# VHH binders against q88v07, part 17

Target 1, 377 residues: q88v07
Amino acid sequence: MAQSIVEAPIRVDTSRKIIHVDMDAFYASIEEREHPAYKTQPLVIAHDPRQTGGRGVVTTANYVARQFGVHSAMPAAKALELCPTAVFKTPNFPLYREVSAQIHRIFHEYTEMIEPIAFDEAYLDVTTNKKHIHSAVELAHRLQQEIWHQTHLTCSTGISYNKFIAKLASDYRKPAGVTIVLPQDAEPFLLREPIEKFRGVGKKTVPKMHDLGIKTGQDLYAQSELDLIKQFGKLGYILYRRVRGSDDRPVEYLRERKSIGKERTFGPFLQSTTEVNTHLKAIAKLVAASMQSHQRHGKTLVLKLRYGDFVTITKRRTFGEFIPNDAALFEQYAEEIFEEVVDDHFNSGIRLLGITLTGLAPLAFENLTLPLYPNDN

## First folded at step 4 (VHH)

Design a33 (framework vhh_7uia_1)
Fold by ESMFold2-Fast, scan of step 4:
Structure a33 (fold): chain B 377 residues (1-377), chain A 124 residues (1-124)
Amino acid sequence: as target 1 above (377 residues)
Amino acid sequence: QLQLVETGGGLVKPGGSLRLSCVVSGFTFSTYDMAWVRQAPGKELEWVSSISYSGGSTYYEDSVKGRFTISTDNAKNTLYLQMSSLKPEDTAVYYCAKDEGYTYGSETTWFDYWGQGTQVTVSS
């Protein structure tokens, strides 16, 4: 039983203001900031192949090294061959993570709707924002200025009504650019883009696209939906919509954290309820602080404990409303749950305690309250 | 009081060179992107070049790329435009301005502040 697909007009939601933030040459820029002499030297962020026996790959390279043909994911030995005078700097991922966290704290001053893609890249939904700034261009400039002031690093930004166009726009004026693509300009913008810039068109797909005569957004636009689905399946369905300026994916800020918790191991093991309560109080303070720093609240509190004999218990308590980020309240619930689950295994002592919040949402998502006396309709 | 003062314009022959300077006062120079914008007689404003607030990133209109170089001296609050291989079509009043970013499909970038301008004339 075959059924025909009826082509319907594609609905394009242009109500959102999405910013894509892309840190300029992130790891290399951090290293150049820490050691300004690197700015005039060919810098390759990788383990030195002379010390690794030729093993490893380039994490990134600064502009000077890139002029020699050095690029990310290249074998480190090849980078040394192309650029014999290259300075090899071992990646400092703890530092890069710390700088990334600092930048994300700046993002949270503007919106809670943040989707991190990598240490150096995120989507922000600023349609409604904490600073009440109506111009997304003004907001992007303030964001760049605050990042520069606090970190001495630059970023490129792209602004549009969806994630796909915003990301493409952030590539348009690199480095340190601000580019906005308005709804009326989206289609001409997309038609000029090389096909490899369309998300989902990876290195394996590009040759097949080129073989079919699809080199630009204009070539992609000219394809029928049915032909694209036949050749590329789900990717074809998506690309047909992307080239027409349609991308209904939300900024996935709720996926950032499924749970926020803290746990501790003990040596010697805890032997009394008073010791357990003392440590649950300390853990509750850390969890409440972590919840607040991540700007999240949760509906479920989970107590995890492991006895000295390795028997592990997890017990959850789910509430109809979000639990306030109050250390005393977390302590109270954790102690109540402990009293419910404790048994003879306690004779072997407690080797681990943890408190975790799940059912997370941004603090901006408030609890709903019902009126005391609702009217009969 | 906010002031932008451009200097360095003049009359030059085709193929010649000029260096424009813009001294900025009244705001923290290193926190803003800066630009050069020009207006030829009887024509609309044309964006020429921009430099990032860090001084490390530069952008150029296609017709001047490879011929013009934008730079800053943040310690002197000064923006420069080094112009080489000048053409008669480069004849215009040149303004320095605070750059607000780029809108795709627009002829010019938005600017908050610009100076009084300096005249560049390229003729034989």
Scores: ipSAE 0.023, ipTM 0.506, lowest interface PAE 7.5, mean pLDDT 83

Design a34 (framework vhh_7uia_1)
Fold by ESMFold2-Fast, scan of step 4:
Structure a34 (fold): chain B 377 residues (1-377), chain A 124 residues (1-124)
Amino acid sequence: as target 1 above (377 residues)
Amino acid sequence: QLQLVETGGGLVKPGGSLRLSCVVSGFTFSTYDMAWVRQAPGKELEWVSSISYSGGSTYYEDSVKGRFTISTDNAKNTLYLQMSSLKPEDTAVYYCAKDEGYWYGSETTYFDYWGQGTQVTVSS
């Protein structure tokens, strides 16, 4: 084993099965699904630079547009220069969130150990999973199949014993690939990688790495721990371990809950206040049960609604005291907020309703006011 | 139970074309990535091409890129390999396979197959 600066051996934990799921051209693929004609056109997901005075960056582009040299994070004006015939489509983030949520519901069928990184990217710890599937390759295949059948979108997956290698592996076969890196193959895999592929080595760091003769994982491996720390600080400490296949970061599925809520999408869309109130009542019951199950109460109630035209409203109401976990109260407050915010967009119908509690605290926590007595002695 | 039936092989001269077919029964065809693998005389199994369960993504071994085309007809549970510009080095038994994914550390994709294969001979 390699020795660290504190003389502790670098331990490589190979007991885990980690899948990194990466949706293929996520936003562009959603837009192509909604408007199939875009599939044969160069589609760029960005605000049109002709309308923004040249401002903005490309969120993503489909394969047709990428053949012209268009890529994510490129200035939108440059994308237009490279591809004058490009169709610019303003990002529809509410739709992308909705599809992402649908995909996460599929993940929850297999494991609760899910760490979302972005709308289109997540780590899953499937070492122990709900379906008792021992082969991570088989599980990854089933995830791809279910995602395709439910959303008509593809994803690429990488499988290994830690997050770092799993993410690198997911880039090896795009689109719709499955790549597994076993423990015995980890070092040869990492040694051949360009330094640009190492998570944490950004565009500003790459030139410094190259100036020091570090172009690949093999070059990185050859560096001493001390030299890497002197040149790159904490990043150097991390990279020395990563290139040796060590990454003990857990899949961060346990987050301190800052909100507890429930939301539902509707097809057909809701057309009347009576329908809205019926579903707010049902949602309020689910939220109240969830709040009680988690032994929490909250000071803020949030109503979220999305109209059929994707216009989204989120309205909060904060109270001085914790709201009792009572479905009737949640329903009442949500209905009051709905009446306050509803406008002409209701003519397109309601496609989503949600109720969320924030400002959370344990049920055992109470605001205690110490008594002040002028003659307590 | 499970059955893969490969057809379409034969004797062809260099520069010729053949279309291989694989009819699948016993499992849901549209839920698995499919592949063609081959074994030349005295050689190990070599992965040739893969297609995703959706039909939207295809992959090829470098020596066959531009010459071979993989496709599926999910309604007929059939996998195809259209082979053009055939070379003597393409001589092999070709197998239809379920693609289990790419295993790093090998240049061969991991696979399961159940067919008897179809012989392709390229000779002048």
Scores: ipSAE 0.006, ipTM 0.498, lowest interface PAE 9.5, mean pLDDT 83

Design a35 (framework vhh_7uia_1)
Fold by ESMFold2-Fast, scan of step 4:
Structure a35 (fold): chain B 377 residues (1-377), chain A 124 residues (1-124)
Amino acid sequence: as target 1 above (377 residues)
Amino acid sequence: QLQLVETGGGLVKPGGSLRLSCVVSGFTFSTYAMAWVRQAPGKELEWVSSISYSGGSTYYEDSVKGRFTISTDNAKNTLYLQMSSLKPEDTAVYYCAKDEGYTYGSTRTYFDYWGQGTQVTVSS
């Protein structure tokens, strides 16, 4: 038996003016500002692979180094192969955070509707703004000029009616470009984009997209909604709308969330490890979905449990890299932590289980090289 | 009214060099990106190069990349185009313009607020 599905018309809200601000080669540009000799050298922000035994990843590279094919998240050893003359500079995250805060103070002169997605990236809703500037292009030029005058750094900006298109537009002219995509131009713009550029299509999903013949927005547009949902679930539903220019996500200016988690209280109490593992699996699935929904990943997984006698245990595990938003992986870590902490209080049963992620950062924020690989011998 | 005054054109032999200048008045130069555009005899307008308000970011058409250098002097409200290794195909009237921002799908966003232009002729 087949069910008949009625497709609802897609509504595209074009009433907003959204600017995506993307700082040009942010960490490298800060380092070039602090040490001007780097401006004419291929600069790679990473621990030197010659000192780390070939370990570590590129945080970023200046445009000189990028001409050799060096890019963010590349192994530092590969960057050295591509650019043997490269200068390696250990990241100075406290400085980068201070400069990011300075830039955000400039944003607040124009609007309170600011969503930071990384130290170097933010969405601004400027539909109504503090300067009463009606042209988003004019506002973007003023932002660029003010950032330059106060910080001596450049940024690229993309302007459209939603976050998805604005972010893509900011990539169109780098460095220091202003690109606007008007509602009538959104579909032609999106049809030309590589599938890798569609937010939600991560590194794991790209091969599956290519295997299905989906390499560009045009290929994505040609797919039926039902086929996309069958292949990709909720992501398929979202991508069908995004390629048609629809993205109703608001600019999230209330940035108070320090943790993302789910917990369950049980009655009757859980009496066996099998029951615990069953519920940890269910909780892990909910947390992974919540993490993805909030566009966050985290470095710390926290297991919370409360025994029937009200004894409460909270145990955390911190990783050097962000944990992929994978329910099976969250389940595995939670079960391992449970085995580590379980004791005779289990005889009273389990009345509460929770899984929480902390050490949160936006999904667009790449894994950072931590001082686990010291630059000193 | 905005006024743009282009100078520095002339007759040069292939492989020669010229420096074009554009003096801007009527607006604060450092608030806008600036561009050079050219029109060859019997051809349409072609974008050549753009520079950010900061002077730190430059863009070039592929045919001039490595041969031309765009720069600004904000204190003098002046835009420059240093042209080297000139070719006969670079023969055109060169105009400076405010870069109003790139509108995807638009063919004319860069062409507003240009001056009278300066003629560059490359011939042997």
Scores: ipSAE 0.052, ipTM 0.461, lowest interface PAE 6.2, mean pLDDT 83

Design a36 (framework vhh_8dlx_2)
Fold by ESMFold2-Fast, scan of step 4:
Structure a36 (fold): chain B 377 residues (1-377), chain A 124 residues (1-124)
Amino acid sequence: as target 1 above (377 residues)
Amino acid sequence: EVQLVESGGGVVQPGRSLRLSCAASGFTFSTYGMHWVRQAPGKGLEWIGNIYTSGSTFYNPSLKSLVTISRDDSTNTLYLQMNSLRAEDTAIYYCARDLGEYTYGSETYYFDYWGKGTLVTVSS
């Protein structure tokens, strides 16, 4: 009996040209464009805490305000303490959406393979492109030039063969920079990066990384795959590959996240409405946290259940308004739907429960009247 | 060997125009993007703009209305046209060769070769 050991090497696909476009201080730059006097004033994009009774958080701040220690996600009241002379400007999300849409029309002149991340940030796959431009650096400069010409706003760009490196590269030179990381330069580039720059290493994970002596890409590279998986699970598997320049995720131009949900399977099966409601409460908390984490709200709540006999029920409830991301409200609606759909199959018990939100929109996005089409008879 | 030689500098009065030239030798000029960079006395380097092999140009937004970059591949020459010169335009002007299809990080990674510079003084 012959045996062979085959090691699967890490796949590094270098065939693509990916551009990450990141608008420079987007909301603040729009407001500075609309009112040029703001360029020399400390501008904080937030509801004025003097008008809200101290509530709210800073959406963004211009360079002048940042010199006082003001930053995004800071409480607005703290921003006022740090910078008493700050000009507070309520966010104008309709204007920001309009400008973002204008910039996306420019992107569509070059490629259809566009993955929006936020109003100010997108991945473009330009491996093949509408202008037949072979140099991604030339294409990035043409994007910057057209964006400036049409909007009077600047952007920074990062170029590489995958999304992970392209995004890192876009942060390397701001404002109005173009940074390309070629395949042969990817590993030296990544080894120099601080660990907090690696996608998936959030604020809660950074202390654990530091405790293990992982402060840079070089430290991450030195770790064994097994140790990373033991400490960080799937994130460890991913990071081991990312630090070696591997990221095969496509630019998801067809994605449009349609749902956010959580589900659980049970063994033993749930036998009573009290047990069902206990678990719907727990699932609702997870979904509400996930919705806030993704900065989304939705108009439709979906309950999924599977009976012990494998009969599966999916029931939706759609609202005219976005549902607040409140765990108690999700629990209430899920329990109401359960009571509506439960039947004699419940005698087999419940083996799965799930709550999902659909009809998703950004948290700052309110109800929009859709355009009406002409009557065709 | 690669050489870049700037010319056309000198003393010029405010409000006037000036054209700088950069003569390239030792490489296939038509296959490289080119940049203009300046350094005012006691100041850091300021990027002016670039021109790609296709003739496409990109400019520093603060200077876009004041400058034009062009190239003549038949004579291996890069040009910088400057209009409405001001005292603050007094600087040493450098042409620089793009690194090709590679650059990352600081301004120094955009350029593999620089000229010696030509001084422009905007004064009466």
Scores: ipSAE 0.000, ipTM 0.272, lowest interface PAE 15.2, mean pLDDT 83

Design a37 (framework vhh_7uia_1)
Fold by ESMFold2-Fast, scan of step 4:
Structure a37 (fold): chain B 377 residues (1-377), chain A 126 residues (1-126)
Amino acid sequence: as target 1 above (377 residues)
Amino acid sequence: QLQLVETGGGLVKPGGSLRLSCVVSGFTFSTYDMAWVRQAPGKELEWVSSISYSGGSTYYEDSVKGRFTISTDNAKNTLYLQMSSLKPEDTAVYYCAKDEGYTYKGSTETTYFDYWGQGTQVTVSS
């Protein structure tokens, strides 16, 4: 009675609205913003091969440098050979991280269902969204406008009912493009695509695909599932479904941190409040540094403790405003909570202490100041 | 958001083994497809292996298939490359990288990778 998977119809979930946001030449565009003269020069974001003894690879290049054949992952020495007049700019990853965090703040204004892929890429599930915007195209235009106003950077967007098609669509028109692939247009769109555009068909796989007569999505569609699995294993299973417009992977927003914390286990166990407070101070310092490193602040502080007899207590305190990322404040609140919860189990000693912040938001999300409370600070 | 630090490289004789580690700092480690790529002195960058963000799918360059194993420990935010039956041709700097697969980000024929670590040197010599 059971049918093999090769005989079953592929089920395609078209109920979702997925946007893939792809920042246009992200690192190069940030550097061009910081130094506008770079916009007319071939700019290569890499350690200068003349200073590294020919080592290293290109992180990215601006449009001017790409005209010389320079591309990401190319050896920096080859980029210099192709473009002798190139300006090499050492990557400024702390700056790129801060700009990425600012863009994520904008994403969070629209949805919590965000899957960051890289500093310059994310999937957003906007099927239901915070702005109650029903048109994904309208929402994508508003995202582009907000990103431009806040960062002076452009992005390209792809819109469809799944991650695979949305990502493919985002590369179709750059820079600053919006490409939508509706469910009824998905199969014709995919059948026309060169096989090289199918994610997972990398440089090493393309020759094998071509040897098998697979040059386009149409050629891929014509292959049996069993033959694709025999030739390409799990990739074959995936590609058979992708070319039919099927990709049921969810936007993995649960993998974005909802808490930031640090904990320590003790041997020997802590026996006094003085010892507890000493370690809470150390933990608070680590948590404050971690919060600042992740460009987050939180409204809830959680104290976790485990007694020597394995009895575990977690106690939280939620504030109306975001708690400043100040180690002394985290220490103070943790000590106050400890005094509130400590009981006779303390006679067994403390084997674990932890401080965690939840109710997280980007640092750019500010607390509201009410005009009824004058502040002259 | 990402910082990658590779360790575990060194000098080994042909037929030896090494395990490379890449510690990822930042959030959403488990949302990224991860890769090991290598560059031998004076040669082009070569993709070695990739693992899907779910850990359910692994892929290998043909010359390392059966000799190398890629894996992740999500609890430690760490990517591993277990290398066995090492050959002189495996001598290279090995980089941990985020794997984009084939894209049009400046290339129509190559896998695009972003967010490189510092690299770790593997030398296989007799």
Scores: ipSAE 0.000, ipTM 0.133, lowest interface PAE 18.5, mean pLDDT 80

Design b01 (framework vhh_7zox_3)
Fold by ESMFold2-Fast, scan of step 4:
Structure b01 (fold): chain B 377 residues (1-377), chain A 124 residues (1-124)
Amino acid sequence: as target 1 above (377 residues)
Amino acid sequence: DVQLVESGGGLVQPGGSLRLSCVASGFTFSSYAMGWVRQAPGKGLEWVSDISSGGYTGYADSVKGRFAISRDNAKNTLYLQMNRLKPEDTAVYYCATGLSRYYDSPTLEYFDHAGQGTQVTVSS
């Protein structure tokens, strides 16, 4: 956290259009969709503390339960004390992951510059986008409409020229809100924010901030860069820039990937091998295109399937050589693996199929083979 | 409000038998595959057995031929009949649904829902 201060003007890049998408009460909303009676009940997504001996934490809660003071990361036992009539529902992470993947497929219709933060949050860089939509507000409304149409879930969006402001904006109006912070509005917006909302200012840091008289963005803005660095190190350096509307972090869509894959969810469920093969062919084409786009090849092909009765099976097949990025080969291997793993769970149908490549390397690397003759050393 | 309540565990001598039961509520039991997973002292979670919504059964190699899984959809109850018990079967047994596992391994990645578990101790 040791930093040297150098007096230099802060550069603010306002050329980008960044959308932060935040699904409204994601896990609780999915559970309410699956069981509509929960909408009028205080629903807490957590293991029931009466069954866990008082252990565990709240994953999330619906709006009804939040009125009692229940919040995420709270001990489940405390949630029960605050809301004795609460309905506790064990998290269904496979379903949440499935719905998250469906929403990400919608994002990919608009841009490839997507940075997932969690199942329910992502940054999208829409400065240049696949639909040639110039208005980020219009694009955000289209995302909300398409997400609602396909999933019956709502999201709130924040729009600005960087990730920091876009995320703050998405929190401003929930549920189903669209908030835009233009460059000229950024400073007044940030100066009004409570210090707790600034990234990096956690519950342990808030008391120290308050002791220094820093309660809002305005108080933060008034601090010298040197004093912030002396008190908070790297965090001080960052906060000085954030309150002035500066955040040059890119949307990190090009991570050092350990896997590249595509998956589909089905409603109605697939009932025949012919239907499965039709969708594996389509998924294989998407994966082959994605592999080529990332300039990677892989040695392991992974088939993932989920049956209608919620059993998930994953099967990996590793090859000695890198697999060519050929949709027909991916389809062939995926179909072979499906025939190997399929069992009587198939009577409940298929609700998810995925193909993933792992053991990744840049296309510039050739396949390595063992020597065919003895080494003369 | 998914609840899974196990019972039937206890102390048994090697070669003995136990029958575990799991009463389910808060979801459409008949539409879900159900399973048993266990955790031995100092070990990770191991898949033991599962039963599809249609009654198809699967077993880990370590228990095949000794354990029998069954379900009663009218009672929302899952059963595990454990015969010829060995000291190596000593574990906490969990009733679970939404099982995620590797095809080539009894290694359980995770599950959607599980009960509190019931202790099975096989000792003389």
Scores: ipSAE 0.475, ipTM 0.855, lowest interface PAE 1.9, mean pLDDT 87

